# Designs tried in a protein design chat: VH-VL binders against Arf guanine nucleotide exchange factor sec74 (sec74). Part 7

Target 1, 130 residues: Arf guanine nucleotide exchange factor sec74 (sec74), of Schizosaccharomyces pombe (q10491r548to677)
Amino acid sequence: KVFKLGILIQNEKVRKDRLLSNREVGVILTSSQLMFFKNVYWISGLLDQLEDFKRSHSFSPCYFSPHLTSLSADYIIPLSDLVAYGDGSRIENELYSFSVKQKNQRTHVFSVTNVDELNDWLVKINFVST

## First folded at step 19 (VH-VL)

Design y5 (from x3 with heavy chain N56Y)
Fold by ESMFold2 at other seeds, look of step 22:
Structure y5 (fold): chain C 130 residues (1-130), chain A 121 residues (1-121), chain B 112 residues (1-112)
Amino acid sequence: as target 1 above (130 residues)
Amino acid sequence: QITLKESGPTLVKPTQTLTLTCTFSGFSLSTSGVGVGWIRQPPGKALEWLANIYWYDDKHYSPSLKSRLTITKDTSKNQVVLTITNVDPVDTATYYCAKDSYRYSDTFDIWGQGTLVTVSS
Amino acid sequence: DIVMTQSPLSLPVTPGEPASISCRSSQSLLHFNDYNYLYWYLQKPGQSPQLLIYLGSDRASGVPDRFSGSGSGTDFTLKISRVEAEDVGVYYCMQGTHWPYTFGQGTKLEIK
């Protein structure tokens, strides 16, 4: 089951005044894992399908093409191995960051441009991981 | 100016508990993206990482020593404390604390001067 | 634990000449964000370690530009284009991509 999908911004700073990168990353939250995609084309297509489904007012389940189990993620973090948190940090006024801590690897930092989207990611990740 | 300074006993007997305090200034552990770590160096030997603690109280320990290590912080006093239980002569080393500017990716950018701890009878 | 192996362990050098130190990790240090969390420290005689290079190639504040780091994945190199007397000491690489953090065994650079 998919709880959320979207495109996040992966940012790192080298100093207080400079973002090191501004790469978009596709992210899918399932009942058991976070899946990460460096090529966001497929995630954009899934988002379009989801919006079309919502607009159609269908009572049928939303089926994605391609099927989510056929997607090859570039990186996967099992929910048993992670915790997500926002720490009040901002990178520029327009970016709201949160961290995904992994048990055996350095923490990942992601940003969104909308505070409500930030909070929705955090709530859903932490809800599903419990 | 950012500084760190280690303090604690110079001589400890085997089986005792070694308690080391890192007192720092110029930054706070309430600051997002910051941590403090402990590293030791036996005389004439390589550096060995021991433990880290971060602003949100996340802690990491060397797996080989984890059962004997405890790291804590007192943010209001700008202090980090490392405790090593049941010491023996192999624990003789210079102990350093160092700042981990984790968010900016320059880990252990500033070190204390170190304190030599000798474990012997 | 990730093993960090340095070569050479002892490096006698003539002042003014280049020097090169190798560091190899037992596992890739490349993070999903495409950075290698590989660090170089210099411990001068009688002093605490000081950070020279972070993220494999970025010089720390105040470090002369004769120091450069390169490499990715498992193979990393620290180069000193023209060694000066103040460069003597022990050089350590460290990885910070994986827990626990691990150091190399050190390379002692000496003037011959």
Scores: ipSAE 0.395, ipTM 0.797, lowest interface PAE 2.9, mean pLDDT 85
Fold by ESMFold2, look of step 19:
Structure y5 (fold): chain C 130 residues (1-130), chain A 121 residues (1-121), chain B 112 residues (1-112)
Amino acid sequence: as target 1 above (130 residues)
Amino acid sequence: QITLKESGPTLVKPTQTLTLTCTFSGFSLSTSGVGVGWIRQPPGKALEWLANIYWYDDKHYSPSLKSRLTITKDTSKNQVVLTITNVDPVDTATYYCAKDSYRYSDTFDIWGQGTLVTVSS
Amino acid sequence: DIVMTQSPLSLPVTPGEPASISCRSSQSLLHFNDYNYLYWYLQKPGQSPQLLIYLGSDRASGVPDRFSGSGSGTDFTLKISRVEAEDVGVYYCMQGTHWPYTFGQGTKLEIK
């Protein structure tokens, strides 16, 4: 089961005066995993399909093309290995960042353009990881 | 100008609790992306990482020592405290604290001078 | 835990000559963000360690450009193009991609 999907910005600094990374990453939150995709084209297409489905006011199941089980994630974090947190800080260019802490790997830092979207990611990740 | 300095006892008896304080200036643990770590070095041996604490109170411990380690911070005093319970002679080492510029990826960019702690009966 | 293996463990060098130190990790240090969290430190006699290289190849502030780091994944190298007397000490690699952070055993660089 998919709880949330979207596009996050991987935005990290190397030094006080230099930006390390600034790329889009597709993210899918399931009941057991957080899945990451470097090619965001597929996630953008899924988001468009989801919006079209919502506008149709259908009670029918939404089937994605491609099927979610056929997607090959570039990186996967089991929910048992993570917690998400944020301080609500803004980065230049109006980005809001949060961290995904892994049990055995260096923390990942992601950003979104909207504080409500930030809070929704945090709430959903922490809810399903309970 | 960033500085860190370790303080604590130089001689501790086995079974006692070792408490070390890192006092720093030139940065604050209220700053996003910053942490402080503890590393030790037994005489003539390699560096060994012990624990880290970050601005949001996230903590990480060496798994082999986790049951004996506690790391805490006092942001208002610019201090980080490491406690090691039930010490024994193998804990004899020079103990360093170091700044972890975690968000900027230059981990342990500034070190304290270190303090030698001898555990002897 | 990730094992960091340095070679050689002892490195006598003639002043003015190049030196090379290898560091190998038991698992890849490549993070999802495409960076390797691999660090090199120098501990001069009687001193605390100092950062030389971070992210595998970036020199820390004030480090001479005769020091260079390279490598990715599991195999990393520190090179000193011309060794000077002030370069003596023990060199450590450390990985920061995985918890816990782990150091190599150290390479003691000595002037012949």
Scores: ipSAE 0.417, ipTM 0.800, lowest interface PAE 2.8, mean pLDDT 85

Design y6 (from x3 with heavy chain W55Y)
Fold by ESMFold2 at other seeds, look of step 22:
Order: structure tokens, then C-alpha cells, then sequence
Structure y6 (fold): chain C 130 residues (1-130), chain A 121 residues (1-121), chain B 112 residues (1-112)
């Protein structure tokens, strides 16, 4: 099951106050994993399909093309013992940045252009992680 | 140019309420992640943190003094106010306000000149 | 509250010689984001404190490169590679990892 999909800016953190990169990545949050796609066309296409489905007001389920189970992610992070956190911590970065950390693993830093999207990602990632 | 300046009475009597104002310029408490803190230093003694307030009205107090402290802000006036109730001679100290930006982790990077407050009968 | 213990409490030095000040915390200052929120301040005679070092090792703007901070967890060190006359004053460490913020008791550096 897909809880959220979108396009995020992935950053590499060299220090608390410095980011190296701002490339876009497609992200799909499922019940068990975060899936990352270097080619954002797939995610942008899925977002467009979802928007069209919502405008149709159909009671039938939305079926994506291509089918979500056929997508090949470039990178996968399992959600076991994962925590997502944002600007509510002691550290301070761009207003719309958040981090995802798995126990005893490195921290992944992401940015969004909208604070509501930031909060929605945080809520949903933490919901499905525990 | 960032500056902070403490103002308030230099002499207060025991049991009175001490009100200190920090007036600052060169930054704003409308800026995300920015705050102001109060630190005091009794004569000849170490620095002691008292309270912080941030742009979003988050407040933190020294636990040993929390029942007597109130920190508030007026963002439009660039002011932060610290109130200490029921003062006692042990509250005699130089009081400093300082800028805190927890977003950038350079806590108390700029301090005011300080104001000496003496509590005596 | 986290207790910050400095040593030495008094540090007489000859100009041009190195100096070293230790700061030890009663609990680890290492945040889960892998930073230590440890700060060094210098209070020169008759002046307000000034920030020297933040995050354990980063120099504040305008601080000479003869000042360096190191350490992680519970043990931290401030070094001055070549003490100058304007370096006299009281040095404080402070932790900002946990509320409440707490200062060390101070190290008085003076010319002998």
C-alpha cells in the first residue's frame, strides 16, 4: 500500500549548516519501505494520474500506469526502526528540510518547497514506521 | 550590525518583582529559528542560564528558577522581557541578553553589555 | 541538569606559549544528529562574554585560528596555540544538547 508519493530534493550533508546537492528524486512511501527514483518522470506521471483520478470523482479504485508493483526503485530504505524529524529538533537548516534516520545507519536529508508537504511526509513516514 | 541592550532598575528590594528588557536591532524574532536568551552572573561567579524565548513563542526556563521567571516578547518592538518575582539578595547579578539561533547552532553568538542589578534592603 | 567541569580553574601562561583547557560533561553531549552542542566563550576583564567555538570545534566569525576546539561525547578541549596578551580572561564551556543549558565554572587565563 502506498501512503504517499512525491518529488523531493535530496541533499548530502557535509555539516549541520551545509548541504552539497539539491537534485530531485522521486519518492514512494509504502507500508514497508521508502523507494527512491532518480528519474522523476515516473513519479510526476503518477502524480498527474492521481490528480486526474481525483477530478473524475470515481468511486472505483485508481489504477496507475505503469502498475505500482512494476516500478524498479534505484534505492530502497526499509522502514524498520526509522524516524523522521524536521525543524523541531535542536539543529537548524532550511525551513523545509527533514531527515530520515534508521537505527545505526546514516541520516538521509530531504527538502521540500512547502511546509505542509514537509509535515505530511513526517507524519506519514513516522506513522508507517511504528 | 547586530546589537542587544539590557535595561531595567539597578536597585530593587527583596520580595519585589524585577523586570528586565532586552532591546535589540539587526535581527528580528519574526525570523524562523531565532531566539533571545537571558544569562546572569553574580559578582565574581560563573555564568548562569535563565531562560530562552524563540520566534514561535517556544519558552524554556532554568528549572531551579522556573516558578519565579516569566519571559515574553514583543516582535514589533524588537524586545524581550524577563520578569523575576520575589527577588532576594542572591539574585544580585549582572544580567545579559544574547541572541540564539538554534537553526545555525551558534548559540549566544552576540551578547548585550549587561546590566548590574543589586537586591538589597 | 548536566554538570560541566572545567580544568584547570586558573591557568597562568607566558605570552607565546600554548594553553589548553579541558571541559568534561556529566553526560554525553553527542546529539542523535552526530553533533556535540558544546560552546566555548571568553569573557575578557570588564566585558561581556564572546563566542569562540560552537559545535565543539567550529570557530565563530572573527576568532583567530590560534583557537581550536576538539573532543566528543563527554571530554572537550580548547587549545590556544600561541597565547597573546589579549587572550586573558575567563573561559567558559557551555552545553546546549540538553535543557537546561549549563556552563562550566570557568578557567581564568592570566599572564605570568
Amino acid sequence: as target 1 above (130 residues)
Amino acid sequence: QITLKESGPTLVKPTQTLTLTCTFSGFSLSTSGVGVGWIRQPPGKALEWLANIYYNDDKHYSPSLKSRLTITKDTSKNQVVLTITNVDPVDTATYYCAKDSYRYSDTFDIWGQGTLVTVSS
Amino acid sequence: DIVMTQSPLSLPVTPGEPASISCRSSQSLLHFNDYNYLYWYLQKPGQSPQLLIYLGSDRASGVPDRFSGSGSGTDFTLKISRVEAEDVGVYYCMQGTHWPYTFGQGTKLEIK
Scores: ipSAE 0.000, ipTM 0.545, lowest interface PAE 14.9, mean pLDDT 81
Fold by ESMFold2, look of step 22:
Structure y6 (fold): chain C 130 residues (1-130), chain A 121 residues (1-121), chain B 112 residues (1-112)
Amino acid sequence: as target 1 above (130 residues)
Amino acid sequence: QITLKESGPTLVKPTQTLTLTCTFSGFSLSTSGVGVGWIRQPPGKALEWLANIYYNDDKHYSPSLKSRLTITKDTSKNQVVLTITNVDPVDTATYYCAKDSYRYSDTFDIWGQGTLVTVSS
Amino acid sequence: DIVMTQSPLSLPVTPGEPASISCRSSQSLLHFNDYNYLYWYLQKPGQSPQLLIYLGSDRASGVPDRFSGSGSGTDFTLKISRVEAEDVGVYYCMQGTHWPYTFGQGTKLEIK
């Protein structure tokens, strides 16, 4: 089961005098893992499909093109190996960031432009994590 | 100016607990993305990472030593404390604390002078 | 644990000549964010280590431009374009992509 999908901003600082270098990353949260995609074009298309389905108020199940089970992620973090955290503080350029701590790897930092979306990611990730 | 300084005993007997304090100035562990780590160097040997602690109390330990290590901080005193239980002569080393500027990716950018600890009966 | 292997372990050089030190990791140091968390430190005789290079190729503040780092993934190199007498000491690579952080064995740079 898919609990959430969306586009996050991945941001890392490398020097104190350097502007934050941001890129968009597609993310799918399932019952067992976070799946990451460097090509966000098709994630944007999935989001549009979901919004179209919601507006139609259709009785039929929502079908994605392509199917979520056929997707090949660029990176996967099992939910058993992660914790997400953040304080929801606004950062530079109206971004709100949270961290995904992964077992045995350096922490990932992601941002969104809406604090409610950030909180929804945190709640859902931590809810489905064991 | 950022400085760190290690303090603690210079001689410890086997089975005792070694307690080391890192006292620093010029930065604070209340600052997001900042941490302090401990690294040791046995005489004539390579550097060995021991533990890190960050501003948000996130902690990491060397897996081979984790059962014997405890790292804590006192942000108001600008101190980080490392304890190593049940020491033995292989723990003889110079112990360093170092600043981890994790937000800027320049890990261990500033080091203390080091303190030599000898474990001997 | 990620094993960091340095070569050579001893590097005699004449002042004014170039030097090159290799560091190889047992697993890729490339993080999903596209950075390699690979560091170079110099420990001069009787001193604490000092940071020279971070993120594989970025010089720390105050480090002369004769020091340069390169590489990605598993193979990394530190180069000194013109060795000076004050460059004597032990050079360590360290990786920070994976926990635990791990150091190489060190390369002792000596005046020949």
Scores: ipSAE 0.429, ipTM 0.812, lowest interface PAE 2.7, mean pLDDT 85

## First folded at step 22 (VH-VL)

Design w1 (from y6 with heavy chain Y54W)
Fold by ESMFold2 at other seeds, look of step 23:
Structure w1 (fold): chain C 130 residues (1-130), chain A 121 residues (1-121), chain B 112 residues (1-112)
Amino acid sequence: as target 1 above (130 residues)
Amino acid sequence: QITLKESGPTLVKPTQTLTLTCTFSGFSLSTSGVGVGWIRQPPGKALEWLANIWYNDDKHYSPSLKSRLTITKDTSKNQVVLTITNVDPVDTATYYCAKDSYRYSDTFDIWGQGTLVTVSS
Amino acid sequence: DIVMTQSPLSLPVTPGEPASISCRSSQSLLHFNDYNYLYWYLQKPGQSPQLLIYLGSDRASGVPDRFSGSGSGTDFTLKISRVEAEDVGVYYCMQGTHWPYTFGQGTKLEIK
């Protein structure tokens, strides 16, 4: 099951005194994994399909094309191997950030432009990772 | 601008507990993604990472020394404390603390001057 | 633990000549964000280490442009285009992609 999908900003903090670059990544949260996609066009297409389904007021289940289980993620973090947390921090350009700590690897930092979206990601990640 | 300084005993006997304090200025452990690490260097030998503590109290320890290490912080005092239990002559080294950040890609960009600790009977 | 292997371990050099130091890791240091968390430090005699290079190739503030870093994955190189007397000391590579952080054995650069 998919709990959330969207596009996050991956902060590439490569300078001592300022965030240098940002990269968009597509993210799918399932019951067991965070799945990451460098090509965000596919995620945008899935978001469009979801919006079309909501607008249609269909009584049928929402089925994605392509099937979500057929997507090939560029990177996968099992929820058993991660902790996500926000600390209320804000970075430049009106971005709100949260951290994803992965076992045995450097912590990942992601951002969104809306604090409600930040909180929704954190709540959902922590809900399914319990 | 940013400084760190190590303090503690210079001579410790085997089996004792070694307590080292890193006092720093010019940055804060209340800042997201900031941490302080400890690194040691036995005389004439290579650098060895020991432990890190982060702004949110997350900690990482060298696996080979984990059972003997404890790292803590006092954010309001700008201090980090490293404790090594049951020391042995092999623990004789210069001990450094250094600034870390995963928000910035530079790790251990500023180091303290180091403090030599000799473990001898 | 990721093993970092440096070569050579001793590097005598004449001032004005180039120098090159290799660092090899036992696993790839490439993060999925496409950066390698590979660092180079210089420890001058009697001094604390100082950061020279981060992310494999980026010079730290105040580091002369005669220092350059390159490489990706498991094989990294630090180059000094023209060695100066002030460059003597021990050079360490370190990886920060994986826990625990690990250092190479050091390369002692000497004037000879």
Scores: ipSAE 0.336, ipTM 0.786, lowest interface PAE 3.4, mean pLDDT 84
Fold by ESMFold2, look of step 23:
Structure w1 (fold): chain C 130 residues (1-130), chain A 121 residues (1-121), chain B 112 residues (1-112)
Amino acid sequence: as target 1 above (130 residues)
Amino acid sequence: QITLKESGPTLVKPTQTLTLTCTFSGFSLSTSGVGVGWIRQPPGKALEWLANIWYNDDKHYSPSLKSRLTITKDTSKNQVVLTITNVDPVDTATYYCAKDSYRYSDTFDIWGQGTLVTVSS
Amino acid sequence: DIVMTQSPLSLPVTPGEPASISCRSSQSLLHFNDYNYLYWYLQKPGQSPQLLIYLGSDRASGVPDRFSGSGSGTDFTLKISRVEAEDVGVYYCMQGTHWPYTFGQGTKLEIK
């Protein structure tokens, strides 16, 4: 089951002089893992499909093209011992950040431009990572 | 100017608990992505990482020492405390605290001067 | 734990000559974000360590340009283009991609 999908900004490197490398990354949260996709073109298509489905007010199931089970992620983080947390501050004037703690690797920092989207990611990741 | 300074006993007996305090200035643990780490160096030997604590109270410990280590912070006092239980002579080392950050990618960019702790009967 | 292996462990150098120190990790240090979290520190005699290089190749503030870092994945190199007397000390590599942080065993650089 997919709990959330979206496009996040991965803050690749932050220097003391504030030169920031930003990369968009597609992210799918399932019941067992976070899936990351460096090519975001197809994830934006999935988001468009979802928005079109919600706008239609259909009782029919939402079918994604391609099927989510056929997707090959560039990187996968299992939800075991995974936790997300916000830092309560902004990196830049319009970005909201949260961190994804991993068991064995360096913490990842991601950003969104919408505080409601930030909170939704945090709630959903922590809900399914129990 | 960023500074860190270690303080604590210089001589400790085996089985006792060693408590070290890092007092720092020029930065705050209220800042996102900032942390303080502890590293030790036995006389004539290599550096060994012990533990980190972060602005949000998240913690990491050396797995080989985790059962004996506790790291805590007091953000308002600009202090970090490392406790090592049940010490023995192998724990004789110079202990350093150092500044860390995962938002700026420069880990341990500033170190304290270090404090030598000797564990002997 | 990631094992960091330095070579050589002892490096006598004539002043003005180049020096090269190798650091190899037991696993790739390349993060998903395509950066290597590899650090070089110098500990001069009687002093605390100081950061020279971060992210494999970026010089810390105030570090002379005769120091350069290179490498990716598992193999990394610190080069000193012209060794000066003030460069004596022990050089450590450290990895920060994986928990726990781990240091190499050190390379003692000394003037012949």
Scores: ipSAE 0.262, ipTM 0.769, lowest interface PAE 4.1, mean pLDDT 84

Design w6 (from z5 with heavy chain S105Q)
Fold by ESMFold2, look of step 23:
Structure w6 (fold): chain C 130 residues (1-130), chain A 121 residues (1-121), chain B 112 residues (1-112)
Amino acid sequence: as target 1 above (130 residues)
Amino acid sequence: QITLKESGPTLVKPTQTLTLTCTFSGFSLSRSGVGVGWIRQPPGKALEWLANIYWNDDKHYSPSLKSRLTITKDTSKNQVVLTITNVDPVDTATYYCAKDSYRYQDTFDIWGQGTLVTVSS
Amino acid sequence: DIVMTQSPLSLPVTPGEPASISCRSSQSLLHFNDYNYLYWYLQKPGQSPQLLIYLGSDRASGVPDRFSGSGSGTDFTLKISRVEAEDVGVYYCMQGTHWPYTFGQGTKLEIK
């Protein structure tokens, strides 16, 4: 099951005096994992399908075309190995960041443009990771 | 100007607990993306990472030593404390603390002068 | 734990000549964000380590341009285009992509 999907920003500083690392990453939150995709083009199509599903008021799960099990994620973090946290502070260009901690990797830092969207990601990740 | 300084005993007996304090100035652990790490160097040997602590109290320990290590901070005093329980002569080393600018990716950019701790009976 | 292997362990160099130090990682250091968290430190005789290179190739503040870092994934190199007397000491690579952070064995650079 898909709990949230969207496009996040890897807006990472690489030096004290340089903030010029800015890449969009597609992200899908399922019941068991976060899936990351470098190609964000197809995410737009999935977002459209999700909005169509919400308008339909269906009791059924949202089924995507293509089926999510047919997609090849570039990176996957199991929710059992994951802690997400954020501060609501703004970074350059009105971005809000949160961190996703993985046991054996340096943390992943992602940004969104809206504090409500930031909080929604954190709430949903914490909900499905329990 | 950023500085760090290690303090603690120079001689410790086996089985005792070693407590080391890193006192720093020129930065604060109240600031997002900043941390302090501990690294040791036995005489004539390579550097070995021990533990890190960050502004948000996130902590990481060397897995081989995790059962004996405790790292804590006092942000108001600009101090980080490392405790090593049940020391043994193999723990004889120079102990360093170093700043971690985790957000800016220049990890361990400033080091303390180090303090030699000898473990012997 | 990621094993970092340095080569050579001892490096005598005549002043004014180039020097090259290799560091190999037992696993890739390339993070999903496309950075390699690979660091080079110099420990001069009687001193604490100092950062030379971070993220594989970026020079730390105040480091002369005769020092350069290169490589990606598992193979990394530190080069000194023209060795000077002040460059004497032990060079360490360290990886920060994976916990725990791990250092190489060190390369002792000496003037011959």
Scores: ipSAE 0.327, ipTM 0.780, lowest interface PAE 3.5, mean pLDDT 84
Fold by ESMFold2 at other seeds, look of step 22:
Structure w6 (fold): chain C 130 residues (1-130), chain A 121 residues (1-121), chain B 112 residues (1-112)
Amino acid sequence: as target 1 above (130 residues)
Amino acid sequence: QITLKESGPTLVKPTQTLTLTCTFSGFSLSRSGVGVGWIRQPPGKALEWLANIYWNDDKHYSPSLKSRLTITKDTSKNQVVLTITNVDPVDTATYYCAKDSYRYQDTFDIWGQGTLVTVSS
Amino acid sequence: DIVMTQSPLSLPVTPGEPASISCRSSQSLLHFNDYNYLYWYLQKPGQSPQLLIYLGSDRASGVPDRFSGSGSGTDFTLKISRVEAEDVGVYYCMQGTHWPYTFGQGTKLEIK
């Protein structure tokens, strides 16, 4: 079960609240894992399918092609091993950052372009990690 | 200008609790992504990491010492306190506190001058 | 815990000549964000440590360009292109990719 998917900006290097180096990563939140993809092409396709489904008024489950269990993530964090939080900072006054803390490893930092998307990520991650 | 200064006893007896205070200026633990760490160095030996505390009260401890360590902060006083319970002579070391600009990835970029603590009967 | 192993432990050097210090970790320090959280510190005689290199290869503020860091994964090197008298001290590597943070045992650099 997928709770959210999207494309996030991973903050590779930040100095004085300016983003000096970054990249896009695809992210899928499932009931048990947060999955990361360096090639965002597949995530864009899934987002298009989800948008088409939402326009259709369907009572049926949304079907994804390809099936989500066939995707090979570049990195996986089990929900039992993570905590997500916003840090209140703005990067270049346009990006909203949040952190994904992983047990025994250095924190990952991601950004989105609006606060509603930030809050939706945090709410959904914290919901499924209950 | 950023500065950190360690304070506490210079001599402690075995079994006692050692309390060290890091007082800093030029930055605040109200700023996200910043923390303070404690590192010690026994005379003539290598550096050993002890504990970190961050602006959001997240804490990390050296696993070998975790049962004996407590780290706390007082953001309004710009202080971080480390306690080490049940000390013994192997805890004799120079103790440093250092700033951790964790969000900016230059960990332990500024260090205090250090304070020597001797554990002896 | 990640073991950090430095070599050599003692490094006598002639002024003006290059120097090289190796640091090896027992596990990869490469994070998903493609950074290696490896740090180099210099502790000059009677002083507290000072940061030289962070993220494996980035020089800290005020550090001369004769210092350079390289490597990825498990093998890292600090190089000094031309050693000067003020470079005397003990060099430590540290890893920050995994908790707990761990230091190497130190390399004492001395002028011959």
Scores: ipSAE 0.388, ipTM 0.796, lowest interface PAE 2.9, mean pLDDT 85

